# VH-VL binders against o60147, part 78

Target 1, 175 residues: o60147
Amino acid sequence: MLEKNKYLYIFRHIQTNQVLLSQGNVLKKTALFQLPYPLQKPVAPNGMRPAKLRKDHWVPLLKVEFPNESMFQSVFMQLLNYRKYRSVQPLTSDLLKLPIPVRRRKIMRQEVPNTIADLADILNKEKFPENSVRLQLSDKSDSEYADWPPSVQIDSEEIKLSRGFREKTTVDEAR
Key: E = the ipSAE of ESMFold2; O = the ipSAE of OpenDDE; V2 = 0.75 times the mean of E and O plus 0.25 times the DockQ between their complexes.

## First folded at step 3 (VH-VL)

Design p44 (framework fv_lerdelimumab)
Fold by ESMFold2-Fast, scan of step 3:
Structure p44 (fold): chain C 175 residues (1-175), chain A 119 residues (1-119), chain B 109 residues (1-109)
Amino acid sequence: as target 1 above (175 residues)
Amino acid sequence: EVQLVESGGGVVQPGRSLRLSCAASGFTFSSYGMHWVRQAPGKGLEWVAVISYDGSNKYYADSVKGRFTISRDNSKNTLYLQMDSLRAEDTAVYYCARDEIWFGDFDYWGQGTLVTVSS
Amino acid sequence: SSELTQDPAVSVALGQTVRITCQGDSLRSYYASWYQQKPGQAPVLVIYGENNRPSGIPDRFSGSSSGNTASLTITGAQAEDEADYYCNSRDSSGNHLVVFGGGTKLTVL
């Protein structure tokens, strides 16, 4: 049986720690619609504003290989829904004390541990066969944000991007 | 004491607009996501919309998407639902509800406000 | 979109145990919350998460979940427990963020 897509890639923004989900190793500008806070906000500490999509500002966080397309689709949709759920969850009292720009920055920086915890939660609820899901992390210490089920095989091998994916400093629109 | 009070319901013709309000008190309104849930007369509960604590994220049920707009004013502790292009099937009691620890756990509800869409 | 199915009615004798069930694919991934609604009143949360009771909810109310089914159990039913009971869950299909069951009318005999 031919399986068209069984890989989930998750990317992390190097400045804000915001996360993007991708169905392949190519990050598309439409993925930016996943973000609860635009990349133009907040302004970086040195006064620089990130471009809308700069591939050099995003690095692979993790890659998941599923046994088949249906398992991939189920987990991918659940992760997108978890992100929506988190975006409408109550604000903790410690965060409410902070000025809006500082508060948003702190919330954005929690997106990596939150995404990893959500992925683990989904995989713990699904009954996948032992060692059937391969999880590859750019930084193995990120696996410590969650407890993983027996279905998950973790490795720390480098995440390989497509030959056409290169560091770029230009924005989406060329001029 | 946590209290949610809806207002703005009434009788309205199909195709017209109506705006609902929900006044919140007894808790830090600006810290909570808020929902609208409706119930047609003699029928079950149907989720309508949600808004995040700061108003930056909003989600809608397919049946109302493009017609209804959820908003909030944290300085007034008030939640709103702007209902455009009303249909007979929008006839229901509309409740505002507070979102607790986990998403979809509605720990407090208002008394509801009746919207009747009638020609 | 995933749907949650409840039986429309159930009866229990005073002091006896009753189980109200909620069934749907989203329950394989998410725990159900349960609401009690009496005529002319707003719903009241009675169970949330796996098996948590809000303050003021009697300990005769409990929740459980297995596979695609969630259950609300009332041990030693009282007359005041007569009401409509609704389950809800997060929608794993992505069409709605929250889905409610059709409701079960509990009659205490």
Scores: ipSAE 0.136, ipTM 0.678, lowest interface PAE 5.5, mean pLDDT 82
Fold by OpenDDE, second read of step 4:
Structure p44 (fold): chain C 175 residues (1-175), chain A 119 residues (1-119), chain B 109 residues (1-109)
Amino acid sequence: as target 1 above (175 residues)
Amino acid sequence: EVQLVESGGGVVQPGRSLRLSCAASGFTFSSYGMHWVRQAPGKGLEWVAVISYDGSNKYYADSVKGRFTISRDNSKNTLYLQMDSLRAEDTAVYYCARDEIWFGDFDYWGQGTLVTVSS
Amino acid sequence: SSELTQDPAVSVALGQTVRITCQGDSLRSYYASWYQQKPGQAPVLVIYGENNRPSGIPDRFSGSSSGNTASLTITGAQAEDEADYYCNSRDSSGNHLVVFGGGTKLTVL
């Protein structure tokens, strides 16, 4: 029995560059729980967990296709762990010298490259079969943030960049 | 409760200046981008200007660029619109609206203040 | 600057469904927001993003998008829905950050 391919979508906030992981091309409200700082409803520049999911604030960063559920789950969970690990790390002295808003922005700016690097690191460690994982990026230049293992095949086509992104389907176009 | 209250509107002659204010309350003013939107009598909404949450970025509609200046004082929770070289076509109700710069979905509006430019 | 176009006026019978459309190049990349404005009142956000309703907005209001268009749909129009409706979006031209449609006057018959 052929297992269905599984997809990991990584979204970034269009303003803050915060990152959310998703099992689907549509973000769920529960995805917000990935954000480490549950502060009261801040606007995007504050880079904290908003009270409500604004899907149109998020755009796809990359899409990863796995050949099976096991591989997907493994990578997904590890990505979350990596994020958690970073969240508990002490701030550097340099960061502490910055005003809180500036500090937050600086930290958030690193989430995209860090997430990409994390993904690459995880995939390198997993030693999956060659070309068993397909990676599609919204910006091909983002692939330069990491060295990708032979298990990863990078698509030549980029993900379309749109606010409130979901992959357009024939159904969507017919609306 | 989020409140935005515009003031400073009135009747002015062409070429004159006017300064509008928008007093914000009920939310962390310094966390939000703010916009000015105007509406000429019997006409549609026209975006005028935006200022980032910290005032570091400002953008204007072509129709007002070089004449209007948007600013804010976060310590006073107040948004401003300095209108110079006013023209008859600037006659409108001016609204302040809360938003993030990137999104343009204004979730709260003031009731507006009327600016009339007439000779 | 980029433009958003709307029909100037539409009508709907009480209890029926009406769709107000907004068209523009910016809508290919960004969702529209929709505002309701009644005479003598400030605009009120009714739909934003991917069919999101602010608190207090009835569920008969919904949003959709396709290609370079966005639509506000009122399913089961009520008398109180008679108003002007404006779409807006981010301006893709770079000269403006926000652009509004010309507005649509909705009459409930």
Scores: ipSAE 0.013, ipTM 0.592, lowest interface PAE 9.5, mean pLDDT 85

Design p45 (framework fv_lerdelimumab)
Fold by ESMFold2-Fast, scan of step 3:
Structure p45 (fold): chain C 175 residues (1-175), chain A 120 residues (1-120), chain B 109 residues (1-109)
Amino acid sequence: as target 1 above (175 residues)
Amino acid sequence: EVQLVESGGGVVQPGRSLRLSCAASGFTFSSYGMHWVRQAPGKGLEWVAVISYDGSNKYYADSVKGRFTISRDNSKNTLYLQMDSLRAEDTAVYYCAKDYDWLSEGFDYWGQGTLVTVSS
Amino acid sequence: SSELTQDPAVSVALGQTVRITCQGDSLRSYYASWYQQKPGQAPVLVIYGENNRPSGIPDRFSGSSSGNTASLTITGAQAEDEADYYCNSRDSSGNHLVVFGGGTKLTVL
C-alpha cells in the first residue's frame, strides 16, 4: 500500500544507470527489488540477503510535485506498471544477438530515458491543470527525452534531499 | 528457519472456487516477490502467478488469467491464491515460492505444496 | 508461448560427470536457474543466475550457458543426485513471466 504523499522522487545508480522510484526522498532497501539486475549476490545462508542500499551510489534523477495525493498515487502506480510492461515485452532481434552481459548493460543504460519517456506519456494522458505539476531534473537535458504537456512546469532548481537521507537507510536496513 | 506452509487444498467440483493460503516465516516477507507454481500429477512444473513485494504488481499465466487472483497480507506474512471457475486441468499440487533476489535469480524456498483435485 | 526443451531422461555412472541441457529462445535473454526434485518432495534450488549455488548445495553442481542453451553439470555424481531436474527462465514472449523446462529424470547407475 501507498502512504499519503504528493512527491515522487526518482533515483539513478551512478554506475549502471538503473532507476529506483520512491514515494519520498527516503530510499528503503525494498526499493532494490525494483531492479531487474541485482547489484550484489545473495550471501545469507537462508537465502535472505544482508542487503545494503548504498546511498552514495544513488543520485536524484528527478523530483515531481503533484497538486494532491490522488494525482501522485495515480501517476506513481501507472509508472510502476509501465516499468513492469517493459520487462515482459519481447526483446528486439538486435538485443537477442548480443551476449547476456552486454545485453544487460544496454538495457540498464536505457532505464533513464525510458523512465522519463514513460512519465511524460502518463502526464500527457492524464489531463492535469496547466502548470499544476512541478518537475525538477538534476540534469535539465534529460527533459529532451520526451515532449511535456502544458500541465508540467520544469524547474532548474537543485533537488535537495533531507538531512537524514543516509541515516534513514541505516534505520531501514535494521528492520 | 525459512518456512512456507500452504493450506486450503482439497477436492472440489468443476466450476467451484477454492482459496489457497501460504504462511511465511523466517524472513522479511514484505521484502520479496512471491509466486505460485503448480505441478499436475506425474507432470512438470508450471508457473501460475507472481505478486510484487508491496502487492502493487500482479501477473498471471494465460491459462489462469481472469480466473485466479493472487494477493498478500504483509501484516500477516501470508500469500493467497483465489481460484475461481476451476477446471479439471487445474488439478495439481500448488506450491508457493519465494524470489531469491529478483525474478531472474530463481526461487530459493518452496512450500511442501497443497493438493487441489478438481473432479466430479 | 516460449518454451524450454529438456531431454526427458539421462543416466550417469556413480562418480562420473553428467550434463543436463535446457534449450529455448528465452535463454538468449535470461540466465537459467535449476531445481532438483525428488519423489514426493518440493523442488530445491541448486543453481541460479547461470552459475551461483545457494548455501548448502555441493560444489559438484555447476551451471553454464551459451546462446540459446543452458547446462547443469554434476561432476562426480552421487547416488543422492538421482532426481528430476528442471530448468527455468524468464519469458519475454508474453505475460508469462516465468517458463519451466519439461524436466529431466537423472538415473545414477
Scores: ipSAE 0.000, ipTM 0.490, lowest interface PAE 13.0, mean pLDDT 79

Design p46 (framework fv_lerdelimumab)
Fold by ESMFold2-Fast, scan of step 3:
Structure p46 (fold): chain C 175 residues (1-175), chain A 120 residues (1-120), chain B 109 residues (1-109)
Amino acid sequence: as target 1 above (175 residues)
Amino acid sequence: EVQLVESGGGVVQPGRSLRLSCAASGFTFSSYGMHWVRQAPGKGLEWVAVISYDGSNKYYADSVKGRFTISRDNSKNTLYLQMDSLRAEDTAVYYCAREYEFWSGEFDYWGQGTLVTVSS
Amino acid sequence: SSELTQDPAVSVALGQTVRITCQGDSLRSYYASWYQQKPGQAPVLVIYGENNRPSGIPDRFSGSSSGNTASLTITGAQAEDEADYYCNSRDSSGNHLVVFGGGTKLTVL
């Protein structure tokens, strides 16, 4: 018995390590609006994103189970705000000395550790009940990018999916 | 490939208003920070304003703060500069410029400019 | 006015090396970018991030930085290099995120 919008599904791009957040286990093309750097030439007539979404290029990074939809909405919106804020901050001197393509790749590569750190920061500020938030990661070593509050329980089993969260035996809500 | 085309310049009296537009093409406009830079006749370049890719952050040079407003319409690939309370010292060619990495100060593409003349 | 200082004019003989300098406190923290502007034309980025060249910029253009000074060097100046050259840098002073130098007019003799 899964509630709608109780799970946050986080994906990473297999080539760029860019991160997409989703309230369902299947990515929608509108998720591409989260990205500051385009993955392909724009296909919209006005030159705006979204471009075509290649679902097979996005693999699971982590899945978060919240005790209710209200907590999910709060955390999801805050993560989107953190990512937007990061994308418009001044660049460090070290990044500015790099050629533009190298700088872009280095920034994109940092989205995985940044997203995990942002998630932990939000959860530390919210004061959720002990063991009320469950994390399941594709690579448990990614949990080391942050210090987790007592409200978080990290699942001992890793996600072993080759394409998104579409495994038939999952207990995850589908959208 | 990349093009920026300014428009809206002209002759205007002191104290009046004018709105400049910059039409962008050949790139994903919504992914880039955009700037306005001006150049008075026979003088150097002066930075005017910046807007982030999503329009949420805006900053202005002290000389124009409170008088000018930068905005963008990502659905139309267009950058704007609303200029209020114009002064003779605002007379300049106004360029729109693309900043590849927001707040890097690196302008990889510029428009051809539009002349604004503020005179009585 | 800009916070960055440039000499208003410099000259170089055809085929020789010229160095254009830019000075300001912001350069202690940020690298300068350099722009070439010919009469009646928009500026063109020639150097960014210390010593990076955009595609299409000849390798005779190079940049360097030390302390509060940034330099644009043209090794083996050509007639077509005659132009105004502007430096710029990031600056947080007075909520200015970007400042330009006053420009240097290069004459190729």
Scores: ipSAE 0.006, ipTM 0.541, lowest interface PAE 10.4, mean pLDDT 81

Design p47 (framework fv_lerdelimumab)
Fold by ESMFold2-Fast, scan of step 3:
Structure p47 (fold): chain C 175 residues (1-175), chain A 120 residues (1-120), chain B 109 residues (1-109)
Amino acid sequence: as target 1 above (175 residues)
Amino acid sequence: EVQLVESGGGVVQPGRSLRLSCAASGFTFSSYGMHWVRQAPGKGLEWVAVISYDGSNKYYADSVKGRFTISRDNSKNTLYLQMDSLRAEDTAVYYCAKDVDYWSGYEDYWGQGTLVTVSS
Amino acid sequence: SSELTQDPAVSVALGQTVRITCQGDSLRSYYASWYQQKPGQAPVLVIYGENNRPSGIPDRFSGSSSGNTASLTITGAQAEDEADYYCNSRDSSGNHLVVFGGGTKLTVL
């Protein structure tokens, strides 16, 4: 089965397009700490008390397999930092002109392209060995949001959704 | 070893200004959010302001909004609080505090504080 | 503006268990953190993220939360635990604001 320490699982919200990162194939309630949403009231990771997680509202977006735990941790931490950085940036004047609900919907819609672009940027910066990082997407067209380095191998097979988003491995069940 | 050293406190007349500094060492200053928290003599803790790791995002308590400005210089590992239009109610020990993350909303290390007395 | 309410004082006998509570609407959305402050000293973080202890904090300190209430429990209170205890949390409006409780003075008898 899958090892927790070399896989990154990225999930997308079916209604808002918001993104959650997970170190395991099972999305945990603590992942909600990643969400910087004024509409959902929590704004900072680790400072929020998560509301009930609706697991049926989150579907796989992308799975990344790294050659080892060191590379996984480096990329995962950098990706979290990129997402935190985006969450604290000032809003553009164009966004500030919009009513709050419309503005937030527009911001949330960009989470998928932003996350994919950030992942590619990190992987380009780190210069891992050729074909050492394996990507599997739920929708292969999402790979077009970025230019990928030679270290990345994109699987031709898309992520299979058999009974919703919740998948498990023997390692994930133990925890 | 994390160290935070506040300076700049003193006695000042109402309506005047003071600038507080907090010198940080023992951690990567540019990676963490920073807070100012104050405590009036014999009273409880009152949060004053917070600044994100890169200085792009700042928030203030309603009691100081429009009068105080938080800033940081990551090249000097220093946090600042510019206090304008000081009032007697601003009399307090001012603590510099490090957030546990870039901005998690709680403080894992505190300085020893610097006393500001606003008195006529 | 969100407020956190603490009882101003509580007493416990040496070796006994004491529970300090913090109440406010922000606790429905954010975990409480707890700080210990001794006279003339800076606050020290003793519990964060509901029930996590920083390195060096004795295991007699624990935290819990339910609804709009958070609690700090000291099991087997020691003389050195005599101090003021403050809870804090984020604003429930999600404005990146921090709010502190009024503090509880713990006396160890």
Scores: ipSAE 0.000, ipTM 0.463, lowest interface PAE 14.3, mean pLDDT 79

Design p5 (framework fv_lerdelimumab; at its last look DockQ between E and O 0.03; V2 from the best seeds 0.00; counts 0 for: pae E 12.8 > 2, placed apart)
Fold by ESMFold2-Fast, scan of step 3:
Structure p5 (fold): chain C 175 residues (1-175), chain A 119 residues (1-119), chain B 109 residues (1-109)
Amino acid sequence: as target 1 above (175 residues)
Amino acid sequence: EVQLVESGGGVVQPGRSLRLSCAASGFTFSSYGMHWVRQAPGKGLEWVAVISYDGSNKYYADSVKGRFTISRDNSKNTLYLQMDSLRAEDTAVYYCARDSEWYGELDYWGQGTLVTVSS
Amino acid sequence: SSELTQDPAVSVALGQTVRITCQGDSLRSYYASWYQQKPGQAPVLVIYGENNRPSGIPDRFSGSSSGNTASLTITGAQAEDEADYYCNSRDSSGNHLVVFGGGTKLTVL
């Protein structure tokens, strides 16, 4: 019997390249807690209104299917921990020399490569059976950011989203 | 400049209700999740509840589920804890604390407000 | 009851190094945060994300973790370090819950 919570979805912000993790195909507002410090807030839709995260700005990056919930939970927790680790590390001197907007843009652009590399590192560390983990990518070229273990089967199939995918993704600043 | 100030504590009899408030200043309150943590006299820290930045998600410790309700008013920069059916075991100093954007890390704490449940 | 275990008390001589330990299954997946609490005061975050210090925390405080164990190390303990220390981690269930250790009372001799 297949377990309900064995899928990991990763979403990418189309303008900033920021990444959010989800245990299902619905991206919730609480996922914003994953954004690394100092990159706390999404870019404002325009300068005249309160900053707002728009649901149409997030697209699937990848989907991972695990053999069971235990393996999913282990990898998901480790991936969150890797992202948290990156967010609390001191910035390099090269980054600190850049103006804040340029620095943030450079850091944000690196989130997709970093997340894919982190996922691969975790999967290489785990001793999963050959071809037991199924990885689906929206753009197959993103697989090139890492070397994958024998446990991973890479597919280029379209990632299917549930009808509830974009529920609860709007967030506004207090005004 | 980040400040959290709790209020609403006091002496209350078992079975009654009390509402705690936490006034936030010095940061964009609506961008952060918030926690309530308590500490019984001479005892350790016990996590009570968390609320997401927009109030849409709430989680509670098993010891308070069904009795306590966490809420927030982002227009007033205020966090609340509604405490119903109070028990002697709920006697504690109650702290509000800011979530550091990652669940489990509380980077700023208020001074606490004492709740004493006794007859 | 907490899912994180700490020894109730530890002592260190002034100027010496002390290590306070926190143990639990959630630490396999999440880093511990550490809080210092002095009598009559609110807790203060001293270490987060394994080994990062908030602004204003002395560099004698450091953190480490391995497997199901996290440690707070104070190198060159000072009299003002005498306090209760609590570890904190995410709940391993993934429900955005948090857990605290039982606390360790540090006495500086």
Scores: ipSAE 0.000, ipTM 0.476, lowest interface PAE 13.9, mean pLDDT 78
Fold by OpenDDE, second read of step 4:
Structure p5 (fold): chain C 175 residues (1-175), chain A 119 residues (1-119), chain B 109 residues (1-109)
Amino acid sequence: as target 1 above (175 residues)
Amino acid sequence: EVQLVESGGGVVQPGRSLRLSCAASGFTFSSYGMHWVRQAPGKGLEWVAVISYDGSNKYYADSVKGRFTISRDNSKNTLYLQMDSLRAEDTAVYYCARDSEWYGELDYWGQGTLVTVSS
Amino acid sequence: SSELTQDPAVSVALGQTVRITCQGDSLRSYYASWYQQKPGQAPVLVIYGENNRPSGIPDRFSGSSSGNTASLTITGAQAEDEADYYCNSRDSSGNHLVVFGGGTKLTVL
């Protein structure tokens, strides 16, 4: 194969459970653009887009290995689109009753299961070859948030948590 | 007591520029997003722009996008609106208002400053 | 961009109840806020959320919402309540973050 394997890293915030997508095992500041920015200075832990990236507040949620760049890009872009779509959906009556900060917190807390579910949905739709995608989770129980297609091979080993990094000894270049 | 005081209004010709200021006191200015809202004579309220607490995020109404620039100096507790390429339709009382971030309301308003664009 | 619509004018007899309604798609996602504006004065927030009053606002002012509508109700209108009333909400469409209704002129008879 001419193309190298491509990795998708998904990080979660240790307090807010917000989710960041990363093309590398080290979070970049630009990753924060994935998060909405509050107008008012948030009181921690209030979430949303912080002014500065605190790498030590983010831990790996899962790692996805793709056999080529095309598959990676397709899934990556779709994940972003799913997030965007969800962000503009009408709020439920229950959420409407809540102040914006509280509402935001509740929504943010759902990002982990939603992201996992989105990933599974995307992969189900893509119909990739069997066992062509390797999924490694920090917590195997998180795999229960979705039904995975045959294209996904779930690694028996859990990823080790490293704040702000997947692995300190290996650096993946973000493309 | 929360206070917002606008200044910088006046009469200008079309195509000219004007800079408005809003002096804030009585609260931690650097913690709040701030808005500009304008009202043409005898007309309703029109949202103009918003800036986040730290100035890193800005949004504009389509009617002013590309011409107006919202900014702030937290060290001076001051909000600004740079208005370039002014048009007659920009004639209005300009209010600064604080964003509560509670239910999206603007909880405190200044008394406004009048901008008149006329040839 | 999303719009909020209001009736341009309504009247109420002194001591009676009046309801001012605001309608728009943004109200499906956000509560409306209501502002009172008297001639020559800045707007004053009178209702926010479902039915929250800022300090100093009389309890005759109340708010409600349903679907894509929000309403300001004045129960027992007073002469001093004659003013323009504007609804407002968050909006995420386009580059707009905030939207105002066209305003309702309330006359107290």
Scores: ipSAE 0.454, ipTM 0.781, lowest interface PAE 0.9, mean pLDDT 90
Fold by ESMFold2, look of step 5:
Structure p5 (fold): chain C 175 residues (1-175), chain A 119 residues (1-119), chain B 109 residues (1-109)
Amino acid sequence: as target 1 above (175 residues)
Amino acid sequence: EVQLVESGGGVVQPGRSLRLSCAASGFTFSSYGMHWVRQAPGKGLEWVAVISYDGSNKYYADSVKGRFTISRDNSKNTLYLQMDSLRAEDTAVYYCARDSEWYGELDYWGQGTLVTVSS
Amino acid sequence: SSELTQDPAVSVALGQTVRITCQGDSLRSYYASWYQQKPGQAPVLVIYGENNRPSGIPDRFSGSSSGNTASLTITGAQAEDEADYYCNSRDSSGNHLVVFGGGTKLTVL
């Protein structure tokens, strides 16, 4: 392989605040399988999976640069496992008493803080060198959902893109 | 049975403010994102703003950023657009539109309310 | 003006097939949707995603895309299809979530 990925990309849905993890700076349709299957039961803990990926509905939440591809793969798999664990936990009786639309909104609103906390928990357990993991957020206040280890350098510059992480070539008006 | 009804349009002088409302019925308003789209007389559609279902995320077109504020009151099933520092180029019919949460399309539109900014 | 470019007018003979096109660099990465607007009325969504029709839209309406171009195709055009048609998508160089094309007036002869 000519180049190996060491970047984690995390996207947020602009309306539901659901979260998708990505190895690339553009979401693939298969990313939707990270969300609960919506056709069978509307009470799934992580809300409902959209029928189609709409790239214009997903915006950057954060980007992480790891020292190497092996560390990226380890963290990525652990994040997926944390999400699967949450998705199968029984709902509390308080949640089950809520009307289904209210319950879904409450569950989906927690995906951003839960994902950020999970990432920080994984990074705190790993023994990475100081400042070896670069974290860039779309909203720096989101870093307050967790305590970060010394290995994490939080970039002072926020992500400013309205869609995806890949920058587009501007239209050449000089033609 | 989905209905969106805009109100609050009228004639105002440049530099003044106006607040538009959009009353929603026939669906669970608090589960959907909402948009404002405008159309100047004889011209095409121009997207103005969007707000997420719970109001936590808002986005604006560059032409209105800093002057317009989108908001919602889910207890009243109502979407709002606060328009400050109005200019002649803001003259348009203003539509509210529902964003299909799972398909991301503007699947229902109101009939619009006219805003005229002139002396 | 808009990053999405549409021809301002297109004509079709009754019962024939017409394509309305929408061009922009953002369409290389993002899907277009299409809206029909009749005089004095609000727009109506007719195609979303690549080629999905909302309930109640006739199957003579279809969508496609290639490169930087999206197309709305009407097969067997009817008199009631006479309207303005707008595409929309995401702005490729800004931070808008939605941008509309300039619109195409379809005349059914």
Scores: ipSAE 0.005, ipTM 0.496, lowest interface PAE 12.8, mean pLDDT 81
ESMFold2 (binder alone), look of step 5: mean pLDDT 90; pTM 0.937
OpenDDE, look of step 5: ipSAE 0.009; ipTM 0.576

